# Miniprotein binders against Mucin-6 (MUC6): the designs that were tried, part 1

Every score and structure here is a prediction.

Target 1, 185 residues: Mucin-6 (MUC6), of Homo sapiens (Human) (q6w4x9r395to579)
Amino acid sequence: GHCSLEGGSFVTTFDARPYRFHGTCTYILLQSPQLPEDGALMAVYDKSGVSHSETSLVAVVYLSRQDKIVISQDEVVTNNGEAKWLPYKTRNITVFRQTSTHLQMATSFGLELVVQLRPIFQAYVTVGPQFRGQTRGLCGNFNGDTTDDFTTSMGIAEGTASLFVDSWRAGNCPAALERETDPCS
Positions, changes and structure headers below are counted from each chain's first letter, unless a header gives other numbers.
ipSAE, averaged over its two directions, is called F for ESMFold2-Fast, E for ESMFold2 and O for OpenDDE. V2 adds 0.75 times the mean of E and O to 0.25 times the DockQ between the complexes of E and O.
[cut] marks letters that were taken out.
The coordinates of atoms that the task and the answers printed are left out; those that the model quotes come from them. Centres of patches stay.

## First folded at step 15 (miniprotein; from J5 with E3A A4L K20R K36R K43R K50R K54R)

Design Q1
Fold by OpenDDE base, look of step 15:
Structure Q1 (fold): chain B 185 residues (1-185), chain A 81 residues (1-81)
Amino acid sequence: as target 1 above (185 residues)
Amino acid sequence: SPALLRLILKAFKLERKAERLEELAKKLGDPELAERAEELKERAYELFWRALRRGDPELLEEIEELLEEIKELLEEIRKLE
């Protein structure tokens, strides 16, 4: 399954459902029992302009009981707040430069993250088949059904992205705004 | 390249497998098996970092060979469980 965060405010779920939102919070992208040590992948969004509609991804965070790996738009990689030089390897996670513009977080447990640093900070999440039907968060539930991708943290399927996205906030932030998805994004 | 990344991941996984083998060996109280697992882990680590630095045509073969050795050791451990 492939989930993408592109264009500053566009998300495509593992089930290939596209949607758009504007929020300035940290959101859970991926949570799964398949992630060791209560691991979760999160996305940090912030304002990129004056308008509330001008939001963008500014960091990706992998958080577990052992690690807090942050990949920021400034190309800074930290673990538990300490800056790390690349390539950086933990027990089961490796962060390294894939290309001049891309960083990759590789794992031993079926999660891969590619982060495009420029010109736009974007993220691409790949999970193995063992994650099918066992994911939750902004990336959806990876069950092949797009109609239930907007399942909230409470297990309620929403018809719109707004409440869905808000349910996956990792902090107390303002409500997200839903916008129409650009099919060309 | 995607191929190189796959190799990196393979080597990485091998290291983890070897680590698990070492843990299993220690639980069994077999220092010989633990030592063998440690050696495999070190080799996997070397292959991993070698892959990160550069790919070479022999890398895949070495990874595959190491995988077989890990499998063999795992089988031995399983027989003792």
Scores: ipSAE 0.012, ipTM 0.256, lowest interface PAE 8.5, mean pLDDT 88
Fold by ESMFold2, look of step 16:
Structure Q1 (fold): chain B 185 residues (1-185), chain A 81 residues (1-81)
Amino acid sequence: as target 1 above (185 residues)
Amino acid sequence: SPALLRLILKAFKLERKAERLEELAKKLGDPELAERAEELKERAYELFWRALRRGDPELLEEIEELLEEIKELLEEIRKLE
């Protein structure tokens, strides 16, 4: 499965459903039991400067109990350091420069992230077949059906992208979701 | 950089400083210092998480205050070396 976050705040889910949204927030992009140590991939959006209402992707964050990786246009920060540490390697994760304009995060657990740094910041998420039917977040549920890709954090299928996206804001969740947004207290 | 991203990066770097402090305290073999350093690390992790979620401007003040506490404990550790 392939999920993309492209310029103009466009998203295409693992089931190829396109949508666009606006918001200044960190969103849950991908959660799955297939990610080790309660791993999650998150996307940070902020105002783009094109118009007062438009936002764009400014960073992608991978966070688990073992790993903390922030990738942005101008720097990469990991558990051990900044960009001077590329390639960055753990037992399960490698972050390296794929090309002069692209970074790649490769993992042993079936997640791959490619980030385009230039000309604009974009991200491409690929997951292996073991993730089918086992994902949630902005990239959708990966069940082969686009009609319920807008499933909220409460399990409700919505008809609009904005309601779906709002449910995946890390900071505006029901109490049952605080565990996912605050793994340590 | 965007205001939200700037806060996230500051909080992450704060957590890394606290982790380094904890490593230094453990190297000295002093359990009380290690416990104090671990508490600062846990507080830094909470600030990082809050930056990811909200990015409110008041968070910058909390980050700066915790950074000062980390610097003070680091100076205490350096006196023991």
Scores: ipSAE 0.351, ipTM 0.689, lowest interface PAE 2.6, mean pLDDT 80

## First folded at step 16 (miniprotein; from R1 with S1G I8L)

Design R5
Fold by OpenDDE base, look of step 17:
Structure R5 (fold): chain B 185 residues (1-185), chain A 81 residues (1-81)
Amino acid sequence: as target 1 above (185 residues)
Amino acid sequence: GPALLRLLLKAFKLERKAERLEELAKKLGDPELAERAEELKERAYELFWRALRRGDPELLEELEELLEELKELLEELRKLE
């Protein structure tokens, strides 16, 4: 399954459902029992302009009981708050520069993350087949059905992205907006 | 590691509760309570981000203070209902 965060405010789920939102919080992208040590992948969005609709991805965070790996738009990689030089390796996670503009986080448990640093900070999440039907978050449930991708953290299927996205907030966030505005980069 | 995760989760829960409190306060017509809830929400948000960025588990003490404030506000809300 492939989930993408592109264009500052666009998301495409593992089931290939595209949607857009504007929010300035940390959101859970991926939770799964397949992730060890209560692992979760999160996306950090912030304001990129004056308007409330000008939001963009500014960081990706993998959080577990053992690690807190942050990849920021400033090309800073940290684990538990400490800056790390690349390539950086833990017991089951490796972060390295894939290209001049791309970083990759590779894992031993079927999660891969590619982060495009420039010109737009974007993220691409790949999970193995073992994750089918066992994912939750903004990236959806990876069950091949796009109609139920907007399932909230409480297990309620929503018709719009706003309430769905809001349910996956991991911090203080204003309500997510679904406005047709130009995304910030 | 584990301590930081716990902190983040608690901060998140606090944020949600404060948000709900603010909404309820507005519905009940208590602007003062709503304002206090908003302030709590903002502080919780800041705490969350600081913890996330810095990875500082020492922020737990501050979180505990905020949780206490939340309890007080919830008690006030109950008096209004």
Scores: ipSAE 0.014, ipTM 0.273, lowest interface PAE 8.1, mean pLDDT 86
Fold by ESMFold2, look of step 16:
Structure R5 (fold): chain B 185 residues (1-185), chain A 81 residues (1-81)
Amino acid sequence: as target 1 above (185 residues)
Amino acid sequence: GPALLRLLLKAFKLERKAERLEELAKKLGDPELAERAEELKERAYELFWRALRRGDPELLEELEELLEELKELLEELRKLE
């Protein structure tokens, strides 16, 4: 399964459902019993320099009982502190520079994260088949049915991206905007 | 960079520095300095967690207080070296 977080705050779920939102918050991207040690993948969104209502992805965070990894455009910070030099390795996780513009987090538990650092910060999440039907968060539930990919943290399928995204906030953030107003549309 | 991201990164880096300071203080035989470093580490960990949930202006003030405590502990470590 493939989930992408791309410029313009676009998201495509594991079941290929696209949506867009703008919000300033940390969100749960992926949570699953297949991630060891209560692992979760999170996305940090903040205001972009383009307009007052637009936001963009600024970091991806992996958290578990054993691992804390923050990947941003300018730096990576881990349990060993700032990772000035890559690769960073644990028993289950390797973070390395894939190319001059891309980092990769490879894992032994079927999660792969590729982060494009330049020209804009984007993230691509890949999970193995063992995750089918066992994911939750902004990347959807990976069950082959796009009609319920907007399932909230309470298990309710929503028809709008903003309600779905707001349910996956990690804290007390402003409500997400599903669409920036465009007087020409 | 964005203020939330900067707060997250600074809190996490402070946590890691405090842990290293705790380890050095134990090696140099100062258990009271090690305890103060451990307390700073735990406060920085909590600050990271609160910043992850996007906090309010008090988080910046708390970060500044923790950075001053780190500075004081580093000065005390220099006396042991």
Scores: ipSAE 0.318, ipTM 0.681, lowest interface PAE 2.9, mean pLDDT 82

## First folded at step 18 (miniprotein)

Design Z4
Fold by OpenDDE base, last read:
Structure Z4 (fold): chain B 185 residues (1-185), chain A 81 residues (1-81)
Amino acid sequence: as target 1 above (185 residues)
Amino acid sequence: GPALLRLILKAFKLERKAERLEELAKKLGDPELAERAEELKERAQELFMRALERGDPELLEELEELLEELKELLEELRKLE
């Protein structure tokens, strides 16, 4: 499954359902029992401009009982050491520079993350086949059915992205806004 | 960078600082200072999570206070070196 966060406010689920939202919060991208130590992948969105519609991805965060990794445009911070120098390696996670503009987080448990740092901060999440039907979050449920990708944290399938996205907020944040797809965003 | 990200990173870095101080305290054989460092680390962890949640207007102030406490701890540890 491939999930992408592009253009500042666009998401494509593992099942290839595209949608757009505007928010300034941290959202759960991926939760799964396949992630060890209660692991979760999160996305941090913040203001990128003056208007409420000017929001963008600013960081990706991986959290588990053993690992805490924050990837931003300018730095990578981990709980197991400062990732000032790449590659950074733990027991089952490796973060390294893939290209001059891309970082990659590779894992031994079937999660891969590629982050484009410049010119736009974007993220690409790949999960192995063992994750099928066992994923939750903004990246969807990876069951091959796009029609139920907007399943909330409470297990309710929504028809629109707003309530779906809001259900995956990490905490007390403003409600997400929906807009029509803007290719210039 | 964005304000939210700055808070997140600040909290995380404070956590790392506390961790380093805890290790230093242990190396120096001072369990009391090590315990204090651990407590500060736990506070930093909490503040990090609050930063992710973006629901705390007092977060910056608390982070600044935590930083000052960590600085004080470092000063005490340096006296033992």
Scores: ipSAE 0.600, ipTM 0.838, lowest interface PAE 0.8, mean pLDDT 92
Fold by OpenDDE base, last read:
Structure Z4 (fold): chain B 185 residues (1-185), chain A 81 residues (1-81)
Amino acid sequence: as target 1 above (185 residues)
Amino acid sequence: GPALLRLILKAFKLERKAERLEELAKKLGDPELAERAEELKERAQELFMRALERGDPELLEELEELLEELKELLEELRKLE
């Protein structure tokens, strides 16, 4: 399954359902029992301009009982060390520079993350077949059915992205907006 | 960069600093200072989570206070070296 976070506010689920939102929160991108130690992948969005429609992904965070990794445009921080140089390993996770503009987080448990740093901070999540039907979050449920991708954290299938996205907020933050935006913002 | 991201990273770095100080305290054989470091680390962890959850107006101030306490702890540890 491939999930993408692109253009500042666009998401494509594992089931290839595209949607967009504007938010300035941390969202659960991926949860799964296939992630060890109650792991979760999160996406941090913040304002990228002066208007409410100018929001963008600013960081990707992986959290588990054992690992804490924050990948931002300018730095990578882990609970096992500062990433002054790449590659580095933290338990079963390896972070390394894939290209001059891309970082990759490789894992031993079937999760791969590619992060484009420039010119736009974007993320690409890949999960193995063992994750089928066992994922939840903004990336969807990876069951081959696009119609139920907007299943909330409470297990309710929504028809629109706004309530779906809001249900996956990590905390109390402003509600997500579904508005037209310039992908270059 | 975004202000909130800076807070997230700051909290995380403080947590790591506390962890390093804890290890130093253990190395120096001072369990009391080690425990103090552990407490500061836990506080940093909490602040990190608050930052991830959009934070609050007091978050920066609390992070700054935590930093000062960590500095004080470091000074005490240096006396043992």
Scores: ipSAE 0.605, ipTM 0.841, lowest interface PAE 0.8, mean pLDDT 92
Fold by OpenDDE base, fold request of step 22:
Structure Z4 (fold): chain B 185 residues (1-185), chain A 81 residues (1-81)
Amino acid sequence: as target 1 above (185 residues)
Amino acid sequence: GPALLRLILKAFKLERKAERLEELAKKLGDPELAERAEELKERAQELFMRALERGDPELLEELEELLEELKELLEELRKLE
C-alpha cells in the first residue's frame, strides 16, 4: 500500500483514493497493530500563507512507546539521539539520506517512509501486505475498497473528507476545510 | 519554520537534554539528581505531546521554564565533576 501527502494539502490513501483538506493540526496518518509498541505515524500541518487555504505539511512524526522520531525540512530528531549525521539507526528503524532532496525511514516491520524535503515538503508512506485491512488514519484502511476509506476514528464511514480528517486530529485544532475558500469570503 | 513546529522540536530537544542529564547523574552516582532529571524528562514529554496537539498558548513559557530548570540541574551536576 502506498499513501502520499503532496502539494501541501493533498492526500492519496493506500487504496488510491485522492482527497484534499486544509488544516493546521497534527493528524494520525497510520495506526496499525502491525506497528510495534503501539506505534503511529503522524503528520504536522501548519499555515504556509495568510489564508485558510494556504496550509502545508511541515513534519512527519513516528511515535511509539519506545521510539520517537520527528522529520522536518531541516532536521531529524530521535529519542535515541540527534541525527546530526545520516544514516542514523535506532532499534529497528533506520533514517538515511536517499538523495540530496529525499530522506528515507526504513523499518524492519514493514513500514517505509520517503520524505521529499525540497522544493515542497512531501511524504510517501509504504506498508507491506501484512498491513492489509489493518490500517487506520488519513491513509485509509488498505482493504482495496475506496468507498470506505473515510472511516473515522470511531469506525463510522463518512461520505466527505472533512469529518473524516477531523476525527484523526491529535488534539484541539481548528476544523479542517475540505475545499479551498474564496479569498474574498 | 512554522511556530508550532519550533515548539515541537524545542520540547523534544529538551526531553533529550533531560535524558542526557539523567545519564550523567547516574554516572556520577547521584540518584537524587537522576530522579530530578527523570521528572524533568517526563515533563518535557508531556509538553511535546501538548505541542503536537496544538492550542496551548502557555506552551512556550512552560518550555522556557523547563529549560531553566534543566540548566540549574546541569550546574548541580557540574559541581560533582
Scores: ipSAE 0.614, ipTM 0.843, lowest interface PAE 0.8, mean pLDDT 92
Fold by ESMFold2, last read:
Structure Z4 (fold): chain B 185 residues (1-185), chain A 81 residues (1-81)
Amino acid sequence: as target 1 above (185 residues)
Amino acid sequence: GPALLRLILKAFKLERKAERLEELAKKLGDPELAERAEELKERAQELFMRALERGDPELLEELEELLEELKELLEELRKLE
């Protein structure tokens, strides 16, 4: 299964369902029992600087009880420190510079992440077949059916990307809290 | 407010700095300074999670305070080297 975060705001799920969204927040990209130590892959979005309402992907975070890895365009930080300590290696995870423009996180548990740092920050998530039907988050549920890929954190299949995406916010994001009323948009 | 990524990265970097100072304090045999480093590491971990989950700009003041405390701790540890 392949999930991609491209063009700043576009997502294609493991079941090949494309959508676009805008929001200033950290979102759950992938959760699964197949990820050890309660692992989760998260995506950080922030304003693009081109338009006040547009946002783009600025970082990917892998977090578990054992690992903390933040990958962004200009900085990478792991449990071992900043990027000069790459490759980062544990028993299950290796993070390394694939090229001057790409980083790769390879794992023994069937997750692979490739991050394009330049010219545009993009992320490509690949999971093995053991993840089928066992994923949650912005990358969808990986069950071979696009009709329920917009399943919320409460297990409700939604017809719109915005309701689905909002349900996968990692918390109560400050940009949303800074608005007292919903703007006309 | 500050960019969400800036807060996340700053908190994580301070956590790693606190970890290194804790290791140094233990190597130098100073348990009081090692305990102080551990407390600062725990604060950094809490701020990282707050940045990741809440992403609010008010965290910047707490992160700057933590940075200053880590600088003071490093200064004390260097007097023992």
Scores: ipSAE 0.679, ipTM 0.848, lowest interface PAE 0.9, mean pLDDT 84
Fold by ESMFold2, last read:
Structure Z4 (fold): chain B 185 residues (1-185), chain A 81 residues (1-81)
Amino acid sequence: as target 1 above (185 residues)
Amino acid sequence: GPALLRLILKAFKLERKAERLEELAKKLGDPELAERAEELKERAQELFMRALERGDPELLEELEELLEELKELLEELRKLE
């Protein structure tokens, strides 16, 4: 399964459901029992330079009881220190520079993250088949059905992206603003 | 106010600094300074989680206070070297 965070504010779920939102917050991107040590992948959004109300992806965070990894455009910080110490390697996780513009986090538990640092910060999440039907968060539930990908943290399938996104906030951030994905709507 | 990412990164960097000071204190055989470093590391971990959840303006002041305490601890450790 593939989930993408592109163009600053666009998301495509594991089941290929596209949506767009704006909000200044940290959101839960992926949770699953397949992630060891209560692991979660999170996405950080902040105000962009294009307007006062628009936000864009500024960082991806992997957090578990064992690992803490923050990846942003200009800095990467891990349990071993700041970005200049890549590659970072544990028993289960390797973070390395794939190219001059891309970083990769590879894991032994079926999660892969590729981050484009330039020209625009973008993230691409890949999960193995063991994750099918066992994911939750902004990347959806990976069950082959796009109509229920907007399932909230309370297990309620919503018809709007804004309610879904708000439920996956990591804390008490302001409510997200849903945006249309079709200019002609 | 400070950007959410800036607060998250600052807290994590302070945690890393506190851990390095804890390791240094243990190497120098000073358990009181090692305990202080561990306490500051735990504060940094708590501030990191707060930054992930909210990023409120009080957080910046707490992070600056923590930074000053870590600088003082480093000065004390360097006197023992």
Scores: ipSAE 0.729, ipTM 0.874, lowest interface PAE 0.8, mean pLDDT 85
Fold by ESMFold2, fold request of step 22:
Structure Z4 (fold): chain B 185 residues (1-185), chain A 81 residues (1-81)
Amino acid sequence: as target 1 above (185 residues)
Amino acid sequence: GPALLRLILKAFKLERKAERLEELAKKLGDPELAERAEELKERAQELFMRALERGDPELLEELEELLEELKELLEELRKLE
Protein backbone atom coordinates (compact mmCIF):
# COMPACT_ATOMS: atom_id res chain seq x y z
CA GLY B 1 0.00 0.00 0.00
CA HIS B 2 0.99 3.59 -0.93
CA CYS B 3 0.02 6.84 0.68
CA SER B 4 1.30 10.19 -0.53
CA LEU B 5 1.44 13.77 0.79
CA GLU B 6 2.06 16.01 -2.20
CA GLY B 7 1.80 19.60 -3.38
CA GLY B 8 1.79 20.75 0.24
CA SER B 9 -1.87 19.90 0.87
CA PHE B 10 -2.90 16.85 -1.18
CA VAL B 11 -3.23 13.32 0.19
CA THR B 12 -3.81 10.01 -1.56
CA THR B 13 -4.76 7.14 0.77
CA PHE B 14 -3.56 3.51 0.75
CA ASP B 15 -6.77 2.74 -1.17
CA ALA B 16 -6.04 5.51 -3.70
CA ARG B 17 -8.67 7.95 -2.38
CA PRO B 18 -7.45 11.51 -3.10
CA TYR B 19 -8.34 14.54 -0.99
CA ARG B 20 -7.06 17.94 0.04
CA PHE B 21 -7.20 19.79 3.34
CA HIS B 22 -5.89 22.89 5.09
CA GLY B 23 -4.93 23.16 8.74
CA THR B 24 -2.19 24.25 11.11
CA CYS B 25 -1.60 21.26 13.37
CA THR B 26 0.04 17.90 13.81
CA TYR B 27 -2.07 15.05 12.43
CA ILE B 28 -1.92 11.30 12.86
CA LEU B 29 -0.91 9.97 9.45
CA LEU B 30 -0.62 6.26 10.23
CA GLN B 31 -1.27 4.11 13.28
CA SER B 32 -1.24 0.32 13.18
CA PRO B 33 -0.64 -2.64 15.52
CA GLN B 34 1.94 -3.70 12.90
CA LEU B 35 4.18 -0.82 14.04
CA PRO B 36 6.30 -1.93 17.01
CA GLU B 37 6.22 -0.21 20.41
CA ASP B 38 3.03 1.77 19.70
CA GLY B 39 4.58 3.38 16.67
CA ALA B 40 2.88 6.14 14.73
CA LEU B 41 3.65 8.44 11.83
CA MET B 42 2.51 12.02 12.19
CA ALA B 43 2.45 14.92 9.75
CA VAL B 44 3.02 18.54 10.71
CA TYR B 45 1.26 21.22 8.65
CA ASP B 46 1.67 24.99 8.84
CA LYS B 47 0.87 28.16 6.88
CA SER B 48 2.44 28.33 3.44
CA GLY B 49 1.19 31.61 1.89
CA VAL B 50 -0.43 34.97 2.52
CA SER B 51 -3.88 33.42 2.85
CA HIS B 52 -4.69 32.07 6.30
CA SER B 53 -6.32 29.00 4.73
CA GLU B 54 -3.25 27.94 2.70
CA THR B 55 -1.17 25.35 4.53
CA SER B 56 1.41 22.76 3.59
CA LEU B 57 3.41 19.86 4.98
CA VAL B 58 6.51 20.97 6.92
CA ALA B 59 7.63 17.80 8.73
CA VAL B 60 7.05 14.10 9.28
CA VAL B 61 7.50 12.56 12.74
CA TYR B 62 7.90 8.89 13.63
CA LEU B 63 7.24 8.25 17.30
CA SER B 64 7.21 5.02 19.32
CA ARG B 65 8.28 3.95 22.79
CA GLN B 66 11.75 3.32 21.31
CA ASP B 67 12.10 5.90 18.56
CA LYS B 68 11.72 9.62 18.03
CA ILE B 69 12.57 10.87 14.55
CA VAL B 70 11.71 14.31 13.16
CA ILE B 71 12.32 14.93 9.45
CA SER B 72 11.96 18.46 8.09
CA GLN B 73 13.25 20.31 5.07
CA ASP B 74 16.35 21.67 6.83
CA GLU B 75 16.92 19.29 9.76
CA VAL B 76 16.69 15.68 10.86
CA VAL B 77 16.74 15.03 14.64
CA THR B 78 16.78 11.53 16.13
CA ASN B 79 17.19 9.80 19.49
CA ASN B 80 20.99 10.16 19.08
CA GLY B 81 20.82 13.92 18.55
CA GLU B 82 20.96 16.03 15.44
CA ALA B 83 21.63 13.74 12.49
CA LYS B 84 23.60 16.21 10.39
CA TRP B 85 25.45 13.33 8.78
CA LEU B 86 23.39 10.37 7.64
CA PRO B 87 22.89 7.44 7.79
CA TYR B 88 21.15 7.00 11.11
CA LYS B 89 20.62 3.38 12.09
CA THR B 90 18.91 1.43 14.86
CA ARG B 91 18.15 -2.27 15.16
CA ASN B 92 15.08 -1.93 12.92
CA ILE B 93 15.19 1.58 11.35
CA THR B 94 17.64 3.15 8.92
CA VAL B 95 17.38 6.77 7.71
CA PHE B 96 19.66 7.66 4.81
CA ARG B 97 20.05 10.15 1.97
CA GLN B 98 18.64 8.44 -1.11
CA THR B 99 19.56 11.36 -3.42
CA SER B 100 20.59 15.00 -2.98
CA THR B 101 16.90 15.86 -2.58
CA HIS B 102 15.38 12.71 -1.03
CA LEU B 103 15.68 10.91 2.28
CA GLN B 104 14.49 7.36 2.96
CA MET B 105 13.46 5.74 6.22
CA ALA B 106 13.58 1.97 5.79
CA THR B 107 12.36 -0.42 8.47
CA SER B 108 12.31 -4.13 9.21
CA PHE B 109 8.57 -4.02 10.06
CA GLY B 110 7.15 -3.25 6.62
CA LEU B 111 7.05 0.55 6.73
CA GLU B 112 9.01 2.67 4.26
CA LEU B 113 9.00 6.47 4.15
CA VAL B 114 10.52 8.52 1.35
CA VAL B 115 10.73 12.27 1.88
CA GLN B 116 11.37 14.75 -0.90
CA LEU B 117 13.07 17.73 0.76
CA ARG B 118 13.22 20.00 -2.31
CA PRO B 119 11.81 21.79 -4.22
CA ILE B 120 8.61 21.02 -2.29
CA PHE B 121 8.50 19.02 0.96
CA GLN B 122 6.60 15.83 0.10
CA ALA B 123 6.25 12.41 1.69
CA TYR B 124 5.54 8.92 0.37
CA VAL B 125 4.50 6.14 2.74
CA THR B 126 4.64 2.49 1.71
CA VAL B 127 3.41 -0.40 3.85
CA GLY B 128 3.55 -4.13 3.27
CA PRO B 129 0.56 -6.44 2.88
CA GLN B 130 0.51 -7.28 6.61
CA PHE B 131 -0.91 -3.79 7.16
CA ARG B 132 -4.05 -4.53 5.09
CA GLY B 133 -7.12 -3.63 7.13
CA GLN B 134 -4.84 -2.68 10.04
CA THR B 135 -4.24 1.06 9.55
CA ARG B 136 -5.81 4.24 10.88
CA GLY B 137 -5.21 7.94 10.23
CA LEU B 138 -4.96 10.31 7.27
CA CYS B 139 -3.67 7.48 5.05
CA GLY B 140 -6.95 5.59 5.49
CA ASN B 141 -7.77 2.05 6.60
CA PHE B 142 -6.27 0.03 3.71
CA ASN B 143 -9.25 -2.30 3.31
CA GLY B 144 -9.61 -2.03 -0.48
CA ASP B 145 -12.73 0.15 -0.28
CA THR B 146 -12.44 3.88 -0.94
CA THR B 147 -15.97 4.60 0.31
CA ASP B 148 -14.98 4.24 3.98
CA ASP B 149 -11.45 5.68 3.83
CA PHE B 150 -12.76 8.81 5.62
CA THR B 151 -13.22 6.85 8.86
CA THR B 152 -12.72 9.13 11.87
CA SER B 153 -10.86 8.45 15.10
CA MET B 154 -14.25 7.51 16.57
CA GLY B 155 -14.81 4.90 13.87
CA ILE B 156 -17.43 6.88 11.94
CA ALA B 157 -17.27 7.01 8.16
CA GLU B 158 -17.68 10.61 7.03
CA GLY B 159 -18.55 11.97 3.63
CA THR B 160 -16.20 14.96 3.72
CA ALA B 161 -12.44 15.17 4.06
CA SER B 162 -12.60 18.07 6.49
CA LEU B 163 -14.51 16.19 9.21
CA PHE B 164 -12.24 13.19 8.75
CA VAL B 165 -9.03 15.24 8.93
CA ASP B 166 -10.26 17.19 11.98
CA SER B 167 -10.76 13.92 13.88
CA TRP B 168 -7.10 12.98 13.34
CA ARG B 169 -5.55 16.05 14.94
CA ALA B 170 -2.91 14.79 17.36
CA GLY B 171 -4.12 17.20 20.03
CA ASN B 172 -6.13 20.36 20.73
CA CYS B 173 -4.34 22.66 18.33
CA PRO B 174 -5.78 26.18 18.30
CA ALA B 175 -7.25 26.59 14.83
CA ALA B 176 -7.52 29.95 13.14
CA LEU B 177 -9.71 28.26 10.50
CA GLU B 178 -11.06 24.75 11.02
CA ARG B 179 -13.84 25.24 8.47
CA GLU B 180 -13.07 24.36 4.86
CA THR B 181 -12.59 27.51 2.78
CA ASP B 182 -11.52 25.86 -0.50
CA PRO B 183 -14.15 24.33 -2.84
CA CYS B 184 -11.75 21.46 -3.66
CA SER B 185 -11.40 20.33 -0.02
CA GLY A 1 11.04 27.77 10.35
CA PRO A 2 7.31 27.50 11.07
CA ALA A 3 6.37 28.26 14.68
CA LEU A 4 5.03 24.76 15.44
CA LEU A 5 8.05 22.97 13.96
CA ARG A 6 10.46 25.34 15.76
CA LEU A 7 8.98 24.39 19.15
CA ILE A 8 9.06 20.66 18.36
CA LEU A 9 12.72 20.79 17.31
CA LYS A 10 13.78 22.98 20.23
CA ALA A 11 12.17 20.66 22.78
CA PHE A 12 13.77 17.58 21.23
CA LYS A 13 17.21 19.19 21.14
CA LEU A 14 16.90 20.16 24.83
CA GLU A 15 15.95 16.58 25.67
CA ARG A 16 19.18 15.41 23.96
CA LYS A 17 21.22 17.99 25.92
CA ALA A 18 19.67 16.83 29.19
CA GLU A 19 20.46 13.20 28.39
CA ARG A 20 24.09 14.09 27.64
CA LEU A 21 24.36 15.91 30.99
CA GLU A 22 22.79 12.98 32.85
CA GLU A 23 25.42 10.68 31.33
CA LEU A 24 28.17 13.10 32.31
CA ALA A 25 26.87 13.39 35.89
CA LYS A 26 26.83 9.59 36.23
CA LYS A 27 30.36 9.36 34.80
CA LEU A 28 31.55 11.93 37.36
CA GLY A 29 29.85 10.01 40.19
CA ASP A 30 27.49 12.76 41.36
CA PRO A 31 24.05 11.17 41.92
CA GLU A 32 22.38 14.43 42.97
CA LEU A 33 23.35 16.18 39.72
CA ALA A 34 22.39 13.05 37.76
CA GLU A 35 18.91 13.16 39.33
CA ARG A 36 18.60 16.85 38.47
CA ALA A 37 19.58 16.11 34.85
CA GLU A 38 16.99 13.32 34.70
CA GLU A 39 14.29 15.71 35.94
CA LEU A 40 15.22 18.23 33.24
CA LYS A 41 15.15 15.48 30.61
CA GLU A 42 11.64 14.50 31.72
CA ARG A 43 10.54 18.16 31.50
CA ALA A 44 11.95 18.33 27.95
CA GLN A 45 10.04 15.16 27.00
CA GLU A 46 6.81 16.69 28.30
CA LEU A 47 7.45 19.91 26.38
CA PHE A 48 8.10 17.92 23.20
CA MET A 49 4.74 16.17 23.51
CA ARG A 50 3.01 19.49 24.25
CA ALA A 51 4.62 21.05 21.17
CA LEU A 52 3.60 18.08 19.03
CA GLU A 53 0.00 17.98 20.31
CA ARG A 54 -0.86 21.58 21.27
CA GLY A 55 1.64 24.16 20.03
CA ASP A 56 0.59 26.58 22.77
CA PRO A 57 2.13 30.10 22.96
CA GLU A 58 3.65 29.81 26.47
CA LEU A 59 5.79 26.88 25.34
CA LEU A 60 8.65 29.04 24.04
CA GLU A 61 9.15 30.69 27.43
CA GLU A 62 9.17 27.30 29.17
CA LEU A 63 11.76 26.04 26.68
CA GLU A 64 14.00 29.06 27.33
CA GLU A 65 13.75 28.45 31.09
CA LEU A 66 14.74 24.83 30.57
CA LEU A 67 17.72 25.88 28.45
CA GLU A 68 18.94 28.15 31.25
CA GLU A 69 18.61 25.37 33.84
CA LEU A 70 20.64 23.07 31.58
CA LYS A 71 23.35 25.72 31.25
CA GLU A 72 23.54 26.03 35.04
CA LEU A 73 23.79 22.25 35.38
CA LEU A 74 26.59 22.13 32.82
CA GLU A 75 28.51 24.79 34.75
CA GLU A 76 28.19 22.74 37.97
CA LEU A 77 29.35 19.58 36.20
CA ARG A 78 32.39 21.33 34.70
CA LYS A 79 33.54 22.25 38.24
CA LEU A 80 33.77 18.52 38.99
CA GLU A 81 35.88 17.64 35.93
Scores: ipSAE 0.693, ipTM 0.862, lowest interface PAE 1.0, mean pLDDT 84
Fold by OpenDDE base, last read:
Structure Z4 (fold): chain B 185 residues (1-185), chain A 81 residues (1-81)
Amino acid sequence: as target 1 above (185 residues)
Amino acid sequence: GPALLRLILKAFKLERKAERLEELAKKLGDPELAERAEELKERAQELFMRALERGDPELLEELEELLEELKELLEELRKLE
């Protein structure tokens, strides 16, 4: 399954459902029992311009009981030592520079993350087949059915992206604005 | 970068600092200071989560207070070295 966060406000789920939102919050991208130690992948969005519609991804956070990793445009911070240089390697996670503009987080448990740093901070999440039907968050439920991708944190299928996205915010944040646009457009 | 992201990173770094001080305290054989460090670490963890959640304008002040307490702890540990 491949989930993408592109163009600052575009998301394509594991089931290839595209949607768009504008928010300034931390959102759950991926939760799954397949992630060890209650792991979760989160996305931090903030304002990128003057208008409320100018929002963008500014960081990706992986959080578990054992690992805490924050990947931002300017730095990578982890709880398992100083990440002053790449590659950074832990017991089951490796963060390294893939290209001059791309970082990659590789794991031993079937999660891969590629982050484009420039010119736009973008993220690409790949999960193995063992994650099928066992994911939740902004990346959807990876069950091959796009019609139920907007399932909220409470297990309710929503018809709009805004309500879906808002359900996955980490805490107190403004409501997301919805603009249904094809991210490939 | 975004102000809140800076807060997230600051909280994270303070947590790491507290962890290092805890380890130092243990090495120096002072369980009381180690416990103090642990408490500060837990506070940092909480502040980190609050930063992720956003909506907390007082977060910076609390982080600054935490930093000051960590500095005090470090000073006490230095006396043991």
Scores: ipSAE 0.606, ipTM 0.841, lowest interface PAE 0.8, mean pLDDT 92

